# VHH binders against StAR-related lipid transfer protein 7, mitochondrial (STARD7): the designs that were tried, part 5

Target 1, 216 residues: StAR-related lipid transfer protein 7, mitochondrial (STARD7), of Homo sapiens (Human) (q9nqz5r112to327)
Amino acid sequence: FQSSGVQHHPPEPKAQTEGNEDSEGKEQRWEMVMDKKHFKLWRRPITGTHLYQYRVFGTYTDVTPRQFFNVQLDTEYRKKWDALVIKLEVIERDVVSGSEVLHWVTHFPYPMYSRDYVYVRRYSVDQENNMMVLVSRAVEHPSVPESPEFVRVRSYESQMVIRPHKSFDENGFDYLLTYSDNPQTVFPRYCVSWMVSSGMPDFLEKLHMATLKAKN

## First folded at step 1 (VHH)

Design h7a (framework vhh_5c3l_4)
Fold by ESMFold2-Fast, scan of step 1:
Structure h7a (fold): chain B 216 residues (1-216), chain A 123 residues (1-123)
Amino acid sequence: as target 1 above (216 residues)
Amino acid sequence: QVQLQESGGGLVQPGGSLRLSCAASGFTFSDYYMSWVRQAPGKGLEVVSDISSSGSTITYADSVKGRFTISRDNAKNTLYLQMNSLKPEDTAVYYCARPEAFQEYIRSLGDYRGPGTQVTVSS
C-alpha cells in the first residue's frame, strides 16, 4: 500500500485498460463496480483471499477541500452524522506529528457482528503539491485488547488524497480514496456486496452532507 | 417461535424451471436477512442465495448465478427462489433459513431453518 500521485483529472478508466494508471501492470487490474454522479468505484482482488482493495474517485463542487478534510478529522461530529458508529474515541495523540490512535466500533448489517478497529491516523496538508492526504492503518495497542463483544479488524488500510480545483478554501476538488480491510466474516460474498452497494456509497454521501451542514 | 415452511419443490426435466416459496412466521420477517440453502445427497450444506431485509443486497453462489433469482415479499412474509435452466447438479433438498448473528462464528444450519423441499432434476 503506497500514497497515490493521482492527477487533478485522471482519464475515466476503462475496466482492465492497459493505458489506465490503475492497471498499467498486469497484476494491477481494476474492475469498475459502481458509476454514480459524484464518484466512481473500482475494486481489485487481494491475492490469496476472497477480499478486495477498493478505489473511489470523486468530485464535489459545493464544498471546500479544507471543510471536507476537517469534517473527517472531527471525531465528535462523525458520531453525530454516521449512524453506524457505536464508539469512536482517540486513544493517543502525538502532539508533535499530529498522529492519532483511534478506537472505532461500528455496526455491520445483520447477520454480521459489529466490528472494532484500532488504527493510527496521520494527515498532512501539502502546499507544494497542492494536496491534502489522510492515511489510516490498523495497529495493535496495549490499552485496547480484543474483546469477545466485537470482531477485531486487524487488516485495514485507508488513504485519501484531496486535490483542489482552485485552492484549499474555495469550492471544488477531486479525491482519490484507496481502501481495504479484512472483516473476518463467514459471509464474505454478502459483506462485499453490502460494502459496494451500501457501505461505501452511504458513507461517502453522508460525509458530503455532513460537510455541507458544517459549512452552513 | 420462529417457523419457516418451504413449498414448490418437485420433479423437473433438465432445462426446466421451478419457483420455491418460504412462508415465515414467529418473527418480524422484514427485519431479517434470509437465505436459501441446499443439500445434495451425501454432500454438505451449500448457501445458494442471500437477501437483505429490504431486498437491496442480494448474492448468489457461482454454481447458480445467472440461473436463479431470489426475492421477498415483506407484506406477505414470504421468501422466493425462481430457478431457471435447472441442471441434474441442482438436485437437492432446499431449505429456507434465517441465519443467526452468532452463526458468523459457528456456521451451521441449526435451529432457524424450515423442513426443506425436495427438488429433483432428471429426465
Scores: ipSAE 0.017, ipTM 0.356, lowest interface PAE 7.1, mean pLDDT 83

Design h7b (framework vhh_vobarilizumab_d1)
Fold by ESMFold2-Fast, scan of step 1:
Structure h7b (fold): chain B 216 residues (1-216), chain A 122 residues (1-122)
Amino acid sequence: as target 1 above (216 residues)
Amino acid sequence: EVQLVESGGGLVQPGGSLRLSCAASGFTFSDYYMAWYRQAPGKGRELVAGISSGGSTSYADSVKGRFTISRDNAKNTLYLQMNSLRPEDTAVYYCARPEAFQEYIRSLGDYWGQGTLVTVSS
């Protein structure tokens, strides 16, 4: 009846002191930089840079896992709700693996140039482990060579795991997002500040709102 | 420290040729997109030519077929071969690695180095 301690599901990011000391156990410590109603945001330094890897743990009780998952896969719908998107196109689909290669062009805050990403996206619905997974990483593709119009991001990784509270089609789930990129900017402090205060939170809040507005 | 040093500018007559060089240091040159920009008197900065890490090239319509961008990764050097030069090619030419310098000065291009002057005059 009275308050008791209950851990998040999935668990919060592992601290450096809890790491495997024999296998990259000297990883940088996660620092919480935002604690909001629907999510917590952590970051840790990327060695040799002024940039960070980010981790988000979020919970929603007003949308289904399937709705949230499908909105992220809907390229046309994302162009409607994400005001930073200049271009977002699927350039290739692999019929065997279900992998997709996308070209994504996005505004960065002035005075930074817009960035473009060419990345492979793979997704799965895992009934056995009761989870949905979306993984993306930067790749090269001959149909989208580098251009002076945009700064090409060549180091980009994103992994999202969605775990239902009940089923894939009932409201309620937790998600864990791990994200890193190297936008190769001469304003790393400004870029990091923007990412934490605006870029990441605004994206997540708009994604939630878009999911609420989506039809099935 | 990232440094780009342009050279090879000068005075040439219409129809002449000139080769610009850009010596790069402080970064892994072979991994980056490189470009040449120019600024004519009383005009804004314009992109002339670009070359990817893989060697793919792009050109402004005004120079296509006359200019050739190339790179020598062993020498960390970017080149612009300019043939059939015209009076309208008169400009200060700048070497750029777009993400290497202060983006807020992009309208001037001064952050990419001091440039090299090309004058095409009879």
Scores: ipSAE 0.000, ipTM 0.139, lowest interface PAE 15.7, mean pLDDT 80

Design h7c (framework vhh_gefurulimab)
Fold by ESMFold2-Fast, scan of step 1:
Structure h7c (fold): chain B 216 residues (1-216), chain A 122 residues (1-122)
Amino acid sequence: as target 1 above (216 residues)
Amino acid sequence: EVQLVESGGGLVKPGGSLRLSCAASGFTFSDYYAAWFRQAPGKEREFVSAISSGGSTTYADSVKGRFTISRDNAKNSLYLQMNSLRAEDTAVYYCARPEAFQEYIRSLGDYWGQGTLVTVSS
């Protein structure tokens, strides 16, 4: 019998800072809302709204960091595995910096209408710190003005950090995703319920399956 | 409580102009889409114009080039400037808080005002 692997318990997000250590503002406490085999999901309230910022800590042992990273950057492939995508296109690319501006149109669950996002995405591979980073935030772009056809999401931020267990090209890594948006909905409680029960879990599971399929 | 109150309706001659106002209260007006609908005698309620929180506008083909929708978020107000009025524009005009432009008049989440009558006659 060989030594079995150790059960991994992901680190919890930082607790709410109410004291003098955070002079820039007050942060709400993180609440765990889902604990699954491959990831844990937390949320915290966005002050003044019925909406939340989300945080995911996940671990995969059957795909490489590079495969997982590349699948997320592949807009054409995402349209194939993500059934909620109505439109996803790169509007502008700075080949030197790797910055991209994207237009993303997505289904929301009934009775909510479709939303569109215009966002800048920047990614980096940091060999010195052994990590890969993906950062996105809503921007305005003259080629994609607000359209009456879709509800424009103006508040959107996403940050993902991927840390390999061994190397970028060997199976096994942890990732940390922090995500928030304001879909400007009259059904915020329903939207939050959908996001926790279906939206985020389904997206993460399909992303993992898409990475496994792309590997071959 | 959510309230929408229309004003500015009246009797006007063909070719004339009229400005409608809608006062919103009980919610954060700047966060929501806003729209104008109308209902002529014996007809169903029809879409006229909508404006997003950011100011993007859409118009029914029958009113394009003649009507202008606008909003003032500081005053929680929605406006409809109506020019070159025709007899066929005679209707009760309603202010609405729809969720989005692409699906007008949904029972869930929509709020309506009581309406303001616009009569275009010689």
Scores: ipSAE 0.000, ipTM 0.198, lowest interface PAE 12.4, mean pLDDT 81

Design h8a (framework vhh_6fv0_2)
Fold by ESMFold2-Fast, scan of step 1:
Structure h8a (fold): chain B 216 residues (1-216), chain A 127 residues (1-127)
Amino acid sequence: as target 1 above (216 residues)
Amino acid sequence: QVQLQESGGGLVQPGGSLRLSCAASGFTFSDYAMYWVRQAPEKGLEWVSTISGSGGSTYYKDSVKGRFTVSRDNAKNTLYLQMNSLKPEDAAQYYCATDQFLESLRQMTGGSHFDYRGQGTQVTVSS
């Protein structure tokens, strides 16, 4: 599907030889690490670390953009379908903008400690450009100081853009998710391996299934 | 300032036993999983065993299961590898590591050739 005024699907990230890094970190190349029926996953190194920025391009034809978007905003429902969630609470809401500060505590795979995130999320429905956007980034909030029980993630960014094939309320859309965080682990290779093989694919599949269940 | 010092290697006949030790300092030892890795002459680095920070979970390379036992003494900041029924294929330089040290070691050696001085403990299995 191609909407009026759109020439092509957005270009996919370039997949190239691993290990490309300049000394200043100004150019990093995307590497495709997974190609599944519903999504493709790429990564690129974050300069000076053993960590990656991830990018997902996905397509669904059995759920609507609005359903998928709303399931992601529903914190109570996320606690039911996301088994890794220990705690997920809205700390502060702006009624006018819909901007929210959340405290999220999540299991990490053994032997890693659980992590907690304090982040602001903002979302918008852009009717003129026929897209929905959800952005999140780590922030500090005085109501949620660091705790010795969890490792606080201070570097976290997520952006998802959802583009309908037809309308917000008809089945079919593409999404582009760009994600990075620094879990501050002494097992960065294990963490990366888990993220690629289990964490990210399992999250995306469960999110899709949760959207289908919410539809009923 | 993380430091790891291996010991306990030596020459043993096939079927013999050795116990390797790794003295750790500069970090909260009980909070981190530890690894044993090895490199045979003209071969790349090979993972052998992992033990969780508490010692409650252990993992082994298939070829050493039932013969090797990893353990730790968190009060002494020491990691151990008990090696029984040693085979000629087990002959290698043995290193203890965290993920950070494994990555550093791989960068220094290119993962394919190793002539490293001042680190590890040598295990030789020969008649």
Scores: ipSAE 0.000, ipTM 0.120, lowest interface PAE 14.1, mean pLDDT 78

Design h8b (framework vhh_8h63_2)
Fold by ESMFold2-Fast, scan of step 1:
Structure h8b (fold): chain B 216 residues (1-216), chain A 126 residues (1-126)
Amino acid sequence: as target 1 above (216 residues)
Amino acid sequence: ELQLVESGGGLVQAGGSLTVSCAASGFTFSDYAMGWSRQAPGKERELVAGISSGGSTYYADTVKGRFTISRDNAKNTLYLQMNSLKPEDTAMYYCATDQFLESLRQMTGGSHFDYWGQGTQVTVSG
């Protein structure tokens, strides 16, 4: 059941050197694919696939780091501003670490079937280094088996670092988002094209607007 | 557009002094911690000195007491004053950013449209 994930994210043996795992095994260079007012988007190929890892650098001067961070963690509010969400639920929360396991079901553009994700999310506020970090990664969970209704995404990783310009509660920050997934589609070029041209830019713009609207 | 340009390297005799500089543009320089890293042939890159947005400084034990890091926020420029230079200080010197900007620097990788610091070579003869 996990065979697709092994190809993109192999285990890291302690004895491996850079480039030892693959004949092409050095990291590919980043290519800028979008330059917008509030963010820049880069991609690099995932070796041996038709898929990409994406990076976003963004800057906002009209919202606070804390507002932006909290809007992303607010599962109920995300269902209101993100029209692609079919289902988004916290399945399990670890009280000690604050880690959460979520089940997320999302529309994909026709002719692709809807996808579902089971992922662990962990976040931290580092007051000493003046940053906020949000990390997500696909996992398996016994309470959410695969369903024939949705295509399960088994390879998914997201990391976001938010750096305030002043403080967590004053307007202005930069963020760095690194993202990759394998949506398991027979239309990989179409999916990549959609994600770059529509999916990712639309998500980021709506996230910004949702953060502005969260101000009362 | 975000740019880091190092300059001021050169050949200097042991016991001599040299100042390297880093001109920054395309971001709010005064808001970020900055630093200097170096890489000598056959060695890993090391952080040599750091300076916070508020002016607090850090130095590696190898250079403490000999090197001084400073910043000029009005000119968006970072400096490293190197005194009592030793042959083992021979390295390519790079303008380092905090971990967030360093990740961004690594990501853009010297694209033709975005320039990230090429480094400045310091060679100490003995």
Scores: ipSAE 0.000, ipTM 0.194, lowest interface PAE 14.6, mean pLDDT 77

Design h8c (framework vhh_vobarilizumab_d1)
Fold by ESMFold2-Fast, scan of step 1:
Structure h8c (fold): chain B 216 residues (1-216), chain A 126 residues (1-126)
Amino acid sequence: as target 1 above (216 residues)
Amino acid sequence: EVQLVESGGGLVQPGGSLRLSCAASGFTFSDYAMAWYRQAPGKGRELVAGISSGGSTSYADSVKGRFTISRDNAKNTLYLQMNSLRPEDTAVYYCATDQFLESLRQMTGGSHFDYWGQGTLVTVSS
């Protein structure tokens, strides 16, 4: 990462006002959807679908990057603070690549059926560039076939980058989360208002409190 | 307050047609994907048709070629044109909207919602 001059903080993700090409060589435009005290949310269409890719930029000043990173990785702790988890298990670990395959089953708002995800995740700590990275994507695994008990989410991708303000073990960091999925549903009217005004802020508050309690 | 109000259901003979409407308010309609779901007595809810904010459409195999989903962003209204109706199309039909925070919702705690709204009943007489 090379930059001209010294800047106080990493640039926030911002809506592109220019026709600059993205990494795919095509013009892409992020639309800002929410601008809250602790985070900003953008989205852009996935060509040929009714779905969106989402991007979240968040900042915390009272927890460490390592605490936050560990909360993402700790399946037992997540089951303790996330009441919607029905099942969260590591199915397979690859010692060479450090990849893990997980089976995640979660409640969806009534009256929808629960969803399950089979996904591979990989994480790395980049000491040279002072960042932590977590990537996940849906996969098929022979030990976890589709079940009529749950609706399988077959399209899921997530990438999170955590950048400390100081060190991995001192309070303060920014994170950038980019994700997309297809949960095989369009939400009923009663879910839409709750999720925007209460559901997502509640999730982020619970994640923050879980991180504060996850001391190393 | 987000509101979706379905209308246009009724009793029809096999082979008949109906047009359902969904009037949307309380959000920027043109920014959201919309869909029609149905629920027959004693059955789960199933997706019938979807339409993106950009107008791309998708249909369940059971209704392809017979049903057409459309939207009028100037009127904040979603439509479902139903042709060649069959007794198995008998159900309560629900209008729904997509939510951009889908991947976060399944991680939230909180109370569930236990009502769907009224929908509109379609009965195809045998």
Scores: ipSAE 0.000, ipTM 0.142, lowest interface PAE 12.3, mean pLDDT 73

Design h9a (framework vhh_5c3l_4)
Fold by ESMFold2-Fast, scan of step 1:
Structure h9a (fold): chain B 216 residues (1-216), chain A 128 residues (1-128)
Amino acid sequence: as target 1 above (216 residues)
Amino acid sequence: QVQLQESGGGLVQPGGSLRLSCAASGFTFSSYAMSWVRQAPGKGLEVVSDISGSGGSTTYADSVKGRFTISRDNAKNTLYLQMNSLKPEDTAVYYCARGGYSEEYEAAIEDLKNFDYRGPGTQVTVSS
């Protein structure tokens, strides 16, 4: 099955012609769970859990890649536009690579407790391949031990690739965000439902609006 | 100045053993969790194992549980992966990476990079 459509989407799932399932090994397939004007959202199951890896493909024509990228790196600004943030601070910076270790504390929907994340963030501007990349992963750091105040998320990964339509400084780009975490919750179905219906769409909309507000 | 350098890969027979090493420099090694990640031919990245900064907690992919052991020597700034009972399916490039996570899952279909720093990798080939 060939698709003649848009080239920038994650691979579309192929139809099952047989209806058979292997008990010993199943491919993880992306399932589209939201199709909105500015983005599409897919998920796929994490084997052995009630949790998902998420993927977002989005397109904007009213902001530049550099503006969108810089808003994501601006921790002070994120505390202003992201109402779920309780705390967000840089714990450590590597001057040479620009890698940063951050401590992030965020609200989750009632009845879930707030979570905290200690993660390393690295970013690159790849002029050769005409893309910007931002990656984050959970790490341990001695300055931020686990605390009974918050549930520590130990499994967290986020990767965003931004691809300009023209240049880094002209309006128009596509982005691909891949995200997973394990919030260690006894309400995984509730958490998944909230993330798809509210958490992720609200975050993306507020990020876009924050980028528009920050531009000249 | 962060640098990671893997060694110890090679050709081995099924059922054999190899020990991989990763020499780390340019950062406070004991302050960071570390991971071993592999990429088999034609496949995406798979996190094989991770270890906390102190060495007090470790995790393993289901595919390697009971066969592989991750360890670290913070005095030598070195990460290790002891691989026993090797199978043809373990054939991959193995990467040392700064950072870790507690749960195994499949890499993204586009095989995008998810690690702060990783080394250039070392090839492991399990063949008769």
Scores: ipSAE 0.000, ipTM 0.101, lowest interface PAE 20.1, mean pLDDT 79

Design h9b (framework vhh_gefurulimab)
Fold by ESMFold2-Fast, scan of step 1:
Structure h9b (fold): chain B 216 residues (1-216), chain A 127 residues (1-127)
Amino acid sequence: as target 1 above (216 residues)
Amino acid sequence: EVQLVESGGGLVKPGGSLRLSCAASGFTFSSYAAAWFRQAPGKEREFVSAIYSGGSTTYADSVKGRFTISRDNAKNSLYLQMNSLRAEDTAVYYCARGGYSEEYEAAIEDLKNFDYWGQGTLVTVSS
């Protein structure tokens, strides 16, 4: 006999995430701009700009959460699979917290100048809540001053949460990526168009392929 | 009046090097982007390389790692250092003036974003 007691906290339905989150007071609705087999992409306006915050919800069934997570943290491997990277170096590491400061130089589509980012990255594996988290944000660092060679991006935030379907070491997971930056361009609409049509989709596909290749 | 005058073209063997120059006059050169384009016989003009007023550079995939664009604002001059030359690099090379702003909207194949052009200098890569 199966007793059907009252469940106080039933599991939430597995639905595609459409953002209702406050983004530091911006309170704009998420708009879906791409629906692909492996991911959905939303954007919402950043008040006072022609720029957007992006949200990606994706699912893979052919790679493990740990492999996907580790490929993103491997700076040497990223330089091999990400053709847009001009330079990617760890400037400083905090051994206790695992926080790293990186200098990243990347191509942008012509006619935009190449951009450089100095950012702090922090990651954690949360076994209790069965998730992996990667957070990055722009910082200033005295070892990497601004240079006229590249346009310095001063506003950059990225957060990825990976949730396994089974375990960290078995194939299958969902991920949620929230991303925004201000490339400080006079052509923000062109930049937004490129990001949605090419920049974000190409990056995600290459990251997936790189994870598959690293597994073998 | 705005003028762009190329020089340095010539005959060079495969694997050789050549440096092109472009002398600009009649405008504040330092405030403008500048670019090199080329046109091979029977083909359309194609983008080779650009340099913005701030010094940032862009290259066509066919010339990356072999060609280097540079500028000397004090001399109102644009340069293209061409190394490891190939037969397919044979073309008339043109310098062109781009936008006034540090960034400007230009498609690589869209010649309308360049308002002044030099007369061209011929580069022939042959044995």
Scores: ipSAE 0.000, ipTM 0.118, lowest interface PAE 13.8, mean pLDDT 82

Design h9c (framework vhh_7qbe_3)
Fold by ESMFold2-Fast, scan of step 1:
Structure h9c (fold): chain B 216 residues (1-216), chain A 125 residues (1-125)
Amino acid sequence: as target 1 above (216 residues)
Amino acid sequence: QLQLVESGGGLVQAGGSLRLSCTASGFTYAMGWFRQGPGKEREFVASISGSGGSTYYADSVKGRFTISRDNAKNTLYLQMNSLKSEDTAVYYCARGGYSEEYEAAIEDLKNFDYWGKGTRVTVSS
């Protein structure tokens, strides 16, 4: 999770044309690859690979933070609005921390085979800092070993921070999503192109529409 | 993390045979052999599905090379017969998720992330 030093509005990542390398040179510059009405999408290279870490900064004024957050946590509803989902199930819950381990199977664009993810998800509602956080990362779990049926994604990290403009239950918020995975494909260029042009934009648009439909 | 280790390379006379092996430190899906000859880009040689039921070969090796696997040992093999000077290369094993990826992906092989260190094959005329 993020530290207490974070501002109420999530910061936009620096684009490569605007940014500078940090003093250590460890982090690559962000490159803006899409600028749409409701969100901006950046990417940066993962050192030693032809893959990218993605960052999305988005704003909605027609849905509440709580509904947007809850729609993402609702695995049954996710299967209804996300046409790429083949399987999405909670395989374990930790009673003390509230962390959940999920098995997620998803379509990738032809000719790529379907991928599966086993990941731990943790979420929090931070009333003191007026934010909601959702974090996921790939893990191994003995009840879901690797199988020839699907390609196992072993490198996966996702973090979303939602910051209300007013309250958790009033319309209006900003969100910052940072995402990376390694689908283990011989088509990394094709996969990256698909993610930028279709995968990520379609997911975000459908998530927004699903949130609108879920409003009481 | 999955590690791939190639072995079995060496010096062989034209018309001879070699068997290459690749061991994985874990489960593998579809797998393939690739090679890089002197002054050439890396190229596809052969691939095999996770079950071993489907195999694919580059035209240059079809009928001479046989790919096989032993899933109980997590080992991939390449039996190379009727070797030619043109087969001189460093041979790499690689993994992928889908067998059709190998046939279509020759142009993107430079972007593949999961390569072993390779095993050198030299064919003398």
Scores: ipSAE 0.000, ipTM 0.193, lowest interface PAE 13.9, mean pLDDT 80

Design l1 (framework vhh_5c3l_4)
Fold by ESMFold2-Fast, scan of step 1:
Structure l1 (fold): chain B 216 residues (1-216), chain A 125 residues (1-125)
Amino acid sequence: as target 1 above (216 residues)
Amino acid sequence: QVQLQESGGGLVQPGGSLRLSCAASGFTFSDYAMSWVRQAPGKGLEVVSDISGSGGSTTYADSVKGRFTISRDNAKNTLYLQMNSLKPEDTAVYYCARDEYYDFWSGEYDSFDYRGPGTQVTVSS
């Protein structure tokens, strides 16, 4: 009895073969857009749109799952390490489900207008399956109406799963992040290019460094 | 439509070598991590080795480290397992498997999606 000691490599996303037009709810092909030392990034088209769903698979061996998870949840610390944050506040908490509604306002690179997000976030630590999960999706909230100062993102979904190599408190884990958004305006090609080539990689690198600093 | 077919199994002497092959069809081979899984008589399934879709990352069970080498040829849709310094305890049916994926919505890892019919490796002493 030895499945222990073999770490499975994360499977590449399942892809749909060209020519399966008779499939209802057809999943589009994943395309690898970045292969970096600590993570891989894929995208696939969102049916009926010019937008993409993104998937990130990453591995760290120098930080613990718990610290990485906690840094994701710490809104005050996020405002310190993420220079693009204009505002990040918890609007409402549901004590029963553990869900939180947040208002997030972020800079976009010139000449783009800043965006704001109102989203519900839910997180859990699954001791039985040895994983930590964080999910977010855009919602409407009466306390945060749209402002002409910012472009409201009405379609946003993010899901992250963290799986330890050993324990929650020992260095080493894999994470899988799947996300998509729609800023509700014409999505410029240079904006997509910026997000893929600079925005997402920079965010992930800063998150890693923030986790290392929190660990110290 | 997904098909996996192993070959290369057989009878070998302790200390000998054997190379297993797995021909894959019906899916984009380079998009999936692949594994070699074995089942010895009276034992459960053991994951022997795993390789990423690009071939850039590999892992091995402690029982086979330094003796077995996993590799792939994405142009030929073929997975390989080079087995050196074979021991009687390596006797098993060896399966080529397309690796499981994490289904985020259910919070579960799916089982190995597909597995070949297997090839018998017998190391006699």
Scores: ipSAE 0.000, ipTM 0.112, lowest interface PAE 17.8, mean pLDDT 76

